# VH-VL binders against Beta-1,4-galactosyltransferase galt-1 (galt-1), part 5

Target 1, 206 residues: Beta-1,4-galactosyltransferase galt-1 (galt-1), of Caenorhabditis elegans (o16374r189to394)
Amino acid sequence: KMSICVPALFGNGYDAKRIVEFIELNTLQGIEKIYIYTNQKELDGSMKKTLKYYSDNHKITLIDYTLPFREDGVWYHGQLATVTDCLLRNTGITKYTFFNDFDEFFVPVIKSRTLFETISGLFEDPTIGSQRTALKYINAKIKSAPYSLKNIVSEKRIETRFTKCVVRPEMVFEQGIHHTSRVIQDNYKTVSHGGSLLRVYHYKDK

## First folded at step 4 (VH-VL; framework fv_spartalizumab)

Design t43 (from s02 with light chain Y97W)
Fold by ESMFold2-Fast, scan of step 4:
Structure t43 (fold): chain C 206 residues (1-206), chain A 121 residues (1-121), chain B 113 residues (1-113)
Amino acid sequence: as target 1 above (206 residues)
Amino acid sequence: EVQLVQSGAEVKKPGESLRISCKGSGYTFTSYWMHWVRQATGQGLEWMGNIYPGDSYTNFDEKFKNRVTITADKSTSTAYMELSSLRSEDTAVYYCARHEYDSSGYPLDYWGQGTTVTVSS
Amino acid sequence: EIVLTQSPATLSLSPGERATLSCKSSQSVLYSSNNENYLTWYQQKPGQAPRLLIYWASTRESGVPSRFSGSGSGTDFTFTISSLEAEDAATYYCQQWYDTPYTFGQGTKVEIK
């Protein structure tokens, strides 16, 4: 069983089409549970309708995270709070939990492997609690349709400053936005995956 | 521009070991797989294995697993292929080629010039 | 392992004729997430490294003449040269990178009469 945590949504970089694409493609990859944290103030009617549709059909767990203040500095702490909440919701429930935004996708490098097979391989060592993966930017402007990566071209450079994690939630004590900060036992490992078996693709919306 | 430059021709005796280098330039070496493909005289292309330099993960065709070692040196942007226990059947041209294996699905797009290896008495 | 079978072994044609080459895979090389077939066609002339011509079964590499095309999906693929030119005399290989080990077909040799 695999799940995704989408940390707090702040800002207006997303639309209904992106949400549909995200949910449908991850469902196709075998993700069974998607936890989405939203700031209701920043959602248009189409986005609200889309999220309600998927929530009503038990495809996502929608969690309303509305900030009481409009302070810029509170955004970072809001994301950490939602990451922590999501980690706890998945402990004892899912085998692998991914942390990514609506514009990010975990994709197997070996195309014959399912996402679950790829992740299971990366976690073959039972002491590994977390895999940290660098991201690659993709040119979102050339994609022609939702549900398909056909027209997406990746940039050649791998971005190591901004990474995303997949974890065994029962083995993680503290999860950050870009890395796993602590595991629950001293013999558990956090490893950095160099991109050989799993990639994270990040849309560039310019 | 992207270039892959291989080491020079080798003449070996049966039982010896071979080591070929392939130096990449004009791109981010750690972002692409490096593959090794050989071709015996008058025969087809045969994939031997690959390495992802970013984490040194390797794959091999089963028939070469016990004789082939593929490594990469990030500091010099150079991949190496070693083949041990050489036989006359290992006489071939050996190529390195890069591969961007991601959602874009680009193939082996740049190839080295080839290294001719002759194994004889 | 995925086995690629090419046919015919040799094709002898005159300039201006259409060349049609087949490549059959022992299992599907279609990646469902992007609906692309992970099958490539290469051209190799004697004494040279292979040259990329077609990837994703039907996408022509930049700089490759329009007379070269690819088609097919899943397990059955075709490479076509619409009007053969003298410089097209070469061996053509299909290759899959859907799964390891990455395999090549045995090649089709195109000869000019």
Scores: ipSAE 0.209, ipTM 0.683, lowest interface PAE 4.6, mean pLDDT 81

Design t44 (from s02 with light chain Y98W)
Fold by ESMFold2-Fast, scan of step 4:
Structure t44 (fold): chain C 206 residues (1-206), chain A 121 residues (1-121), chain B 113 residues (1-113)
Amino acid sequence: as target 1 above (206 residues)
Amino acid sequence: EVQLVQSGAEVKKPGESLRISCKGSGYTFTSYWMHWVRQATGQGLEWMGNIYPGDSYTNFDEKFKNRVTITADKSTSTAYMELSSLRSEDTAVYYCARHEYDSSGYPLDYWGQGTTVTVSS
Amino acid sequence: EIVLTQSPATLSLSPGERATLSCKSSQSVLYSSNNENYLTWYQQKPGQAPRLLIYWASTRESGVPSRFSGSGSGTDFTFTISSLEAEDAATYYCQQYWDTPYTFGQGTKVEIK
């Protein structure tokens, strides 16, 4: 019932290890579908092999996204286009869709609650179409499989300028990179939380 | 300096209602959970519930759910716990305690001084 | 709800002796995603609020003397005071913050002879 949209990745320094960690951790949280948008011509053989493995095992839907030419701001336009495509793919199919990058993950604040239980609580008001959640940066050491975030240290500061959303796809008309721009009915709501039930942790590799 | 300051001792009769306060200072009140924990004489600690002041989301222990109300006033950085239909068994010291939700498993770190409540006829 | 059982109820020891306290949980409080146990130890002296000593079963809070330590995983936990001092006379509580309602053990009273 839950999916993730990973928008187009321009200028990002990611590798096969990070992709594995992202997919495995989100699968453990109950994410059933992960839509990954990338320019496959720019991926090395290890990354292609990793993505193909997960695609073949129905853990992800890999979408090759390429632009006819490069221009200033192409990363911004590419991410908006992939976010729109992903929203449409999930409309009428998925109950809750998350928008986050490979170095970001949604984590319940109440540790005993599943991600689905936490999200269901946040959307208990049926007029809520979107939840916007602030980022918190972490300095983490992730061991090779089995995956663990045991040695993490988060910063005191909460980053409210860069946020990520969880939405009910059927209620959203226009989704942006950091916020929901429009909902389909006047009485539908976009709400923001300071992290009371759900946090987005942004993993810093350097 | 982080401080939690609670209201003073209360003496109540059975059937009355109790309302005690917990004022936070030295930190961003709306970014931390506030919990209520009580301790009857000679008994252990008993969790009652909590509130996240940023959006007023609350959780309660089922045994208190029909009698306890927890609220928060952002303008005064003060949390309140109200307990109705008091019984002699509600005689206890009531504590508030802060919880840093973002610390990846960090527990209740700062506690108020406690409010002694006596319920007797 | 998760039930925490502490033993013994009382320990009467002399200064310099080792105190070992047990806390058993009716359910695992281990979060598999980060491999951490959501189990805390508090010290409470008469007339005072509880004081945080140990969290994540074994991590000592800042400012807490090194003689205090915690160990264990899942359902079985131990709290140890390696060399007891007079100021350590108190009741010690374990607490789980894995699931609501958050629950505490009944406490172990440590007395100095």
Scores: ipSAE 0.006, ipTM 0.475, lowest interface PAE 12.2, mean pLDDT 79

Design t45 (from s02 with heavy chain Y57W)
Fold by ESMFold2-Fast, scan of step 4:
Structure t45 (fold): chain C 206 residues (1-206), chain A 121 residues (1-121), chain B 113 residues (1-113)
Amino acid sequence: as target 1 above (206 residues)
Amino acid sequence: EVQLVQSGAEVKKPGESLRISCKGSGYTFTSYWMHWVRQATGQGLEWMGNIYPGDSWTNFDEKFKNRVTITADKSTSTAYMELSSLRSEDTAVYYCARHEYDSSGYPLDYWGQGTTVTVSS
Amino acid sequence: EIVLTQSPATLSLSPGERATLSCKSSQSVLYSSNNENYLTWYQQKPGQAPRLLIYWASTRESGVPSRFSGSGSGTDFTFTISSLEAEDAATYYCQQYYDTPYTFGQGTKVEIK
């Protein structure tokens, strides 16, 4: 029912441990498929091995996305291209698609509700094509700490500008990195919320 | 071509309210943030807040939060900024500026011509 | 809030000279997700709205002359005019759009002798 699009991985750092945590935690939340866009030539051996393991077990779809331009260029266009490709792959197939990076997690605020229950509630109005979710920063610590404990040490401020979206793919025409740019028809709407029911936690390195 | 046109100069007395407009044309109004920035004579630029017209999401500088209201009318492609409980310190030129958020990470690229506001007893 | 400090307050130079302006941020404006610095430079002439010159610390806006350039990352930024022309007399502001409230430096006034 639910899938995740991880846009092109460049400029923000990642490693095998982050990949494992991301896939395992999202699988526990009920995510059925994760679409990961990578430049295979630039991944280290442990990252390649990890991604192959999950691909072989049908938990992820790996898409080799190698940009033909130098890596010191403007890479957000590459991220937009991969977001567009992923949206199209999920159209007609997936009920809800999330757009987040490996250091970002969608988490229900009400601990007794599943992610699917929370999302279904947010999309109760059938004309809603996109939900834009506020973000909280978590100062990075050694990742041996359980995920729930890390959530407790999040910064108090809620970030409302660098948000992330969950969408109904069939209702979205153009998806951006932080918001939905255009829906398929005029009566469909995009909505924003400050994180009272659903939050995105972004792990900061320092 | 992209253009932001602001309402005309205002003269107010302390305690009154100010309402100025900024009409966008030449682009998709609902896909760009609209920011409000002011500048007192001989002073620097001061950000007040913004609105994303597509979903009416607003952000404000804490010092203006209790006095400023920013709204947008999609049908007329016009953003409004209302500032209440005016003080002489609110005498400034007020600018609107658009911002293509997210998809480009772009800065404030087009600015209105400015609205001169004088608050005096 | 993020505080931007510009120096010097005023530069008085002759045509053809190099102008170097500094902008220091109280915290990093480097966004990890896209590895870009959310710092912009504007030119403002008396009676006019600010004009965008440089964004992402070093990217020149279309139509802006090549003599204008920006550099730096994180907390320390520099704006350079390689060879001043009379039309460059203006106040230059740095601005961060990394976090709300968006903040501007106090400005550096460039005067032509």
Scores: ipSAE 0.006, ipTM 0.530, lowest interface PAE 9.1, mean pLDDT 80

Design t46 (from s02 with heavy chain D55E)
Fold by ESMFold2-Fast, scan of step 4:
Structure t46 (fold): chain C 206 residues (1-206), chain A 121 residues (1-121), chain B 113 residues (1-113)
Amino acid sequence: as target 1 above (206 residues)
Amino acid sequence: EVQLVQSGAEVKKPGESLRISCKGSGYTFTSYWMHWVRQATGQGLEWMGNIYPGESYTNFDEKFKNRVTITADKSTSTAYMELSSLRSEDTAVYYCARHEYDSSGYPLDYWGQGTTVTVSS
Amino acid sequence: EIVLTQSPATLSLSPGERATLSCKSSQSVLYSSNNENYLTWYQQKPGQAPRLLIYWASTRESGVPSRFSGSGSGTDFTFTISSLEAEDAATYYCQQYYDTPYTFGQGTKVEIK
């Protein structure tokens, strides 16, 4: 019922351990489909093997997004293209779609509630097509297990300029990297949710 | 550094309403849940409810839902708890306490000094 | 509603002795995503607000002496004072922050002989 879209990747901020942690933690939370757009030229052998393992086990859909060369402007537009492709892949397939990177996690505030229960509550109004949630940065010193957020300390500050969305794919016409740009019908709503029920954590850059 | 300062002691009659304030300082008020907990003389701690000030989202213990109202004023960093239809058994010390809004999970880490409320005829 | 049951109601001990307090939850307070138990221990002295001692069942709050420790997982939790000091006379409460309503145990009173 729930899916995640991971837009096109670049840089050196990821490794096989982070990919495993991301997939296992989200699977534990009830995410059934994870769409990963990646530049194969930037992946080491361990990352490729990890992604192949999860793809073969139908836990992810791995999509190659390789450019002959990259410049800032071209890469940014590439990420928008992958977000659009992912939105279309989920229309009619999943009820809720999250847009986040490997270093970002959506987690319920009330621990007894499943992610699905939390999201269902946020979308109780059937005219809501998108929920936009702010980020909190976390320091990742030592990771204990792929499924664990143990030993992570978050900063008190909330980053409101950079937000992440969960949407009903069938209600969204245009999705951006940080927000939903346009909904299919004029009476559909895009709502900013400051985090009372749902939190997005983002690992700090090295 | 971090402080929660509550309003002063109250003496009320049965049937009246109570309003207690809790002013936070030394932290970002809208990033923390504020909880209300009471304690009758010689008794244990009883959770009443909480509010996330940034969104005015509230939770209550069922036994208080019809009588309690929790609000927050972001401009003054102050949370309020109102309890209506007071009874003698509402005589207690009332505490506010903050809870870090964080999926990594931290508990009630700072508490107000408490507000003594006496309800008698 | 999660119910927390503490035992014993009262412990009367001499300085230097070990105090062992129990807290049992009616359902698990273990959050699988971070493998942590959302259970906290507070100390309350007469006339004072509660003081946070232990969170995540076993993590000491900064400034809390090492003689205080917590252990357990899921539904069964223990709070220990390894060598009781005179200033440790207080009532100790466990609390869960896994689900709303947040609930407290009824408390264990630690008295010094």
Scores: ipSAE 0.069, ipTM 0.642, lowest interface PAE 6.0, mean pLDDT 80

Design t47 (from s02 with heavy chain Y52W)
Fold by ESMFold2-Fast, scan of step 4:
Structure t47 (fold): chain C 206 residues (1-206), chain A 121 residues (1-121), chain B 113 residues (1-113)
Amino acid sequence: as target 1 above (206 residues)
Amino acid sequence: EVQLVQSGAEVKKPGESLRISCKGSGYTFTSYWMHWVRQATGQGLEWMGNIWPGDSYTNFDEKFKNRVTITADKSTSTAYMELSSLRSEDTAVYYCARHEYDSSGYPLDYWGQGTTVTVSS
Amino acid sequence: EIVLTQSPATLSLSPGERATLSCKSSQSVLYSSNNENYLTWYQQKPGQAPRLLIYWASTRESGVPSRFSGSGSGTDFTFTISSLEAEDAATYYCQQYYDTPYTFGQGTKVEIK
């Protein structure tokens, strides 16, 4: 069973189409549950309608999260709080949990392997609690491009400063936005080699 | 300008080992897979393996497992392929080639000039 | 292991003629998540490294003449040279990058009369 944690939304670059693409693509890859944290009072009607549709159909768990202060002062801490809440919701329930945003997709390097097969291989060593994967930025010509990349990609680059994690929730004590901060036992380990078999694509349409 | 430059021709005896280098320039070395492909005289192209230079993760064709070692040196943007226990059938031209992996990426878009290896005697 | 079978082994044609080359895969190389075929065509002249011509089965590489094209999906692929020129005499290889080990077809040699 695989799940995704989408931490508290910040900024306003998302639209209903992006959310639909995110949920549909991850469902096709075998993700069974997506936890989305957002301040529903700040969403436009189109986004609210889309999120309600998927929530009503049990594809996502929508969690209302209201920041206590100005977003520019506490946006980062809001993400950490939601990451922690999501980790706890998945502990003892989900085998693998991914932490990514609506414009980020985990994709196997070997195209013939399913996401689950790729992740299972990365966690074959039972002492591994967390895999950290580098971000790859892509610029696509078509706005729905991540699904049908027969279009031309004009520029691509990889960012090792920004990484995303997939974890075994029961082995993680403290999860950060870009890395796993602490594991439950001293003999458990976090590795950064997931990027060789698994990539995180960060779609940017501008 | 992207360029892959390989080391020079080698002449070896059966049982010896081979080491070929491939130096990349004009791109971010750690963002591309480096592949090794060989071509024996009168034969087609044969994939041997690849390496992700950023973390040294390697894949090999099962046929070469335990004879081939692929390494990469990030400081010099150079990949190496070592083949041990050489046999006459290892006589071939050996190529390095780069691959930017992603769903929209190019396959093997830039190739080295090739290294001719002769195993005889 | 995915096996690629090319046909014919050799084509002997005159300048201006159309060349049609086939590549068949033992299993589908279509990646369902993005609906792309992970199939490439290369040109190799004697003494030279292979040159990328077509990727994603039908996308022409920058700088490659428009007379070269690719088509097909799943397991059956075609490479076409619409009007042969003398410089097109070469061996053409298909390759899949859908699964490891990456594999190549045995090649089709195009000869100009």
Scores: ipSAE 0.006, ipTM 0.512, lowest interface PAE 10.7, mean pLDDT 78

Design t61 (from s02 with light chain S32L S33D)
Fold by ESMFold2-Fast, scan of step 4:
Structure t61 (fold): chain C 206 residues (1-206), chain A 121 residues (1-121), chain B 113 residues (1-113)
Amino acid sequence: as target 1 above (206 residues)
Amino acid sequence: EVQLVQSGAEVKKPGESLRISCKGSGYTFTSYWMHWVRQATGQGLEWMGNIYPGDSYTNFDEKFKNRVTITADKSTSTAYMELSSLRSEDTAVYYCARHEYDSSGYPLDYWGQGTTVTVSS
Amino acid sequence: EIVLTQSPATLSLSPGERATLSCKSSQSVLYLDNNENYLTWYQQKPGQAPRLLIYWASTRESGVPSRFSGSGSGTDFTFTISSLEAEDAATYYCQQYYDTPYTFGQGTKVEIK
C-alpha cells in the first residue's frame, strides 16, 4: 500500500548504519517497499552487504543508476531521471508513494494514528494527487537496533524552502525533486501543508 | 520572552457573536499550534479547538458544532477565535495556549492571560 | 474521546504533608514509537492561567520545584507534592495530548488548612 522512492544517489553523508535505520523505521511505519537508486562506484563493502540483505528479503528494490560519464554538472538531471523511473514503477501498483532521502522521515503529528491512517486522511479529497510537506530538522543520532522514534529532539525551526512529497502515483504525470510538476487530469490538484498532520524530519549531519 | 497577549473582557447578549484575539511574540508564530481552552465559572478546563498558523489547518471539539471558527493572521502573529449564537452557558474565561506540533511532542507550554466573557440578557 | 478521571476531588492537608493525586485514562496514552506518555499536569490558582508543571508523565518543567513529581504509564498516573507549602494551594489538572480532542481531568483542589 505504501512505498518510498529514494531519488538521490548515494553521497558521502551516508553509511550502512543510516541505511539500516532508514529501512527498519520505515518498515515499522507500514512502508512495504523502498526503491533505492545506487551508483555502484559510490558504495563501500558494508553498504553493499546491507543493501543486498534487504534486497534478498524483498524489503527494497535496488536499481543501478550509473552514468557513463562524470556526474559533475548532471547530478540534478540524474535525480530527476530516478524520480521519473520510480514514479512509473509505482503507477498501478502502490496506493501512496513517498519521495524522501535516507536522512528524512515522514511521521504523523497525531500520535494515536498510524502513517497509513494519516495519509488516508490527507487524501480524503479524491481529487488530490499530491501532498507537499515542509522539513523540520532534528539532531538525533543514528541508533542501534531495536529501531524506534525514541529520543527524537527536533529543532524549533521549520524549513519551508525545501519540501518533500507523498503522491498517488496513478494521478501524477510529472514528479520533481521538491514538488509535483504535473498531474494526469486538469481537475486533480497538488496541495501544500505546513505540517499540520504530517511532518518530515531531516537529520542535521556533522 | 515568549508571550501570548489576549484581547480584553467582553459582555455579550444571547444570540450575538464573540471574537477574541491572541497575539504571540518572542517565537516563530507559524511553527506552533495555537489552542483555545475555556473555563466556565466553577468548572474545569475544556478544550475547544486549535489552529496551525503555518497552513491554517484547524481541529474542533464536536461539542461546539458549527459555532466555532478559529483563524490566524501571520503578518500580525495573531490568532482569533469566533464563537457565534452565544448562550448563557458560554459565560467563561477563554484562554489561548501554544503547542509545538512535532512528533516528539511538547505540551501546552505558554498560556495567554485569559479573556473573561459574560453572556447575559 | 479519551476521558481522564481525577481523584480525589478535594484534598485538605497541612503544610509539610505529602499530597498524592490520581489521574486515570480511559485508554492508553503511551505512544509506543517513542515510549513516551502524552500526559501533563498543570497547576491553576484562582484568577490565573494554568501553569505547566510536568509533561511526558514524569518530566519536570524548567523552574518547577523538585517537590513536584509525576509517575505512571499507560492509563494510571500519579502526581505527588512531597512536602506541601502554602503557595501550593491550587487546583491541579491532568491533560492528555495523545489524541484530539485534547482532554482534561476534572481537577483536584488542594487546600492548605
Scores: ipSAE 0.006, ipTM 0.506, lowest interface PAE 11.2, mean pLDDT 79

Design t62 (from s02 with light chain Y31W)
Fold by ESMFold2-Fast, scan of step 4:
Structure t62 (fold): chain C 206 residues (1-206), chain A 121 residues (1-121), chain B 113 residues (1-113)
Amino acid sequence: as target 1 above (206 residues)
Amino acid sequence: EVQLVQSGAEVKKPGESLRISCKGSGYTFTSYWMHWVRQATGQGLEWMGNIYPGDSYTNFDEKFKNRVTITADKSTSTAYMELSSLRSEDTAVYYCARHEYDSSGYPLDYWGQGTTVTVSS
Amino acid sequence: EIVLTQSPATLSLSPGERATLSCKSSQSVLWSSNNENYLTWYQQKPGQAPRLLIYWASTRESGVPSRFSGSGSGTDFTFTISSLEAEDAATYYCQQYYDTPYTFGQGTKVEIK
């Protein structure tokens, strides 16, 4: 009942080992489908083989999103376009959709609770269409090495200026990169969660 | 640098209410859970509940849910624990303790000095 | 509710001896996502608040002497003092922070002869 949208992420900041860790850890947490938007021309053979493996066993939906040229503004536009496409793919299909990059993980605070149980609690009010969660930065020692929760040191501060969202797709009209921009009905609401039940861990070396 | 300072000893009669405080300093108060743990004379440690001051979310042990209230005041970096309908079995030392949750995984790392509470007729 | 059972209740040893304390959990406190055990050991001396010694079952807190160590995984945990010193006379508690309510063992009292 849960999916992840990884919007327009182009080559920089990930490799095959990072992709494996991301998909495996999220699958362990109960994520059933991950929508990955990539420029396949920028993927090396190992990355292509890894993505094909997971696509073939229905853990991901791989969507080719190739820009004709590289510019910061065009990449930002590409991310918004892929966020919209992903939102629509999940409407009527998925109960909860997360928007995060390959270096970000949604993690329950109470370790005995599943991600689904934690999210269901956060969406107990049926008028909530979106939950915005602050980031907590994780410092990795080596940028090119495979990452593991066992080898990282988290920063003490919670970052509230940059947030990530989990939404009910059927209730969201417009989704941004860091926030939900518009809900479908006036009585639906977006809320910010203070970090008591759910946190987003972000690898800082991206 | 980090310290938790609790209010002074209390002497109460059965049926009265208790309110004790725990003031945090040297850290970002709203980013850490504050727990309350009690210890009856010669007995072990017993968890009562906690609060996340950033959003006031609370958890309680079932045995205390009907009598305990935990609150936090962000402006003074102070957590409070109120226990109602006191009985002699509530005679104990009450501790507050800080909990930092994240991938570095510290449990209860800093503790207050304790507040001695005596409930007697 | 997760129940932690400590043994023995009391351990009387001479300085220089090895102290071995057990803590058994009714449920696994191993979080599969990071392969860490959410199990902590505290030292409490009479009239004092508990002092954190070991977290994640085996990670020693900063400033804690190397003679203190923890081991184990899942449901079975051991706390060891390799060479007991007079100042180590205290009650030692294990505690889990895997699930609410957070729970403590009943404690093992370490006495110096």
Scores: ipSAE 0.056, ipTM 0.636, lowest interface PAE 6.3, mean pLDDT 80

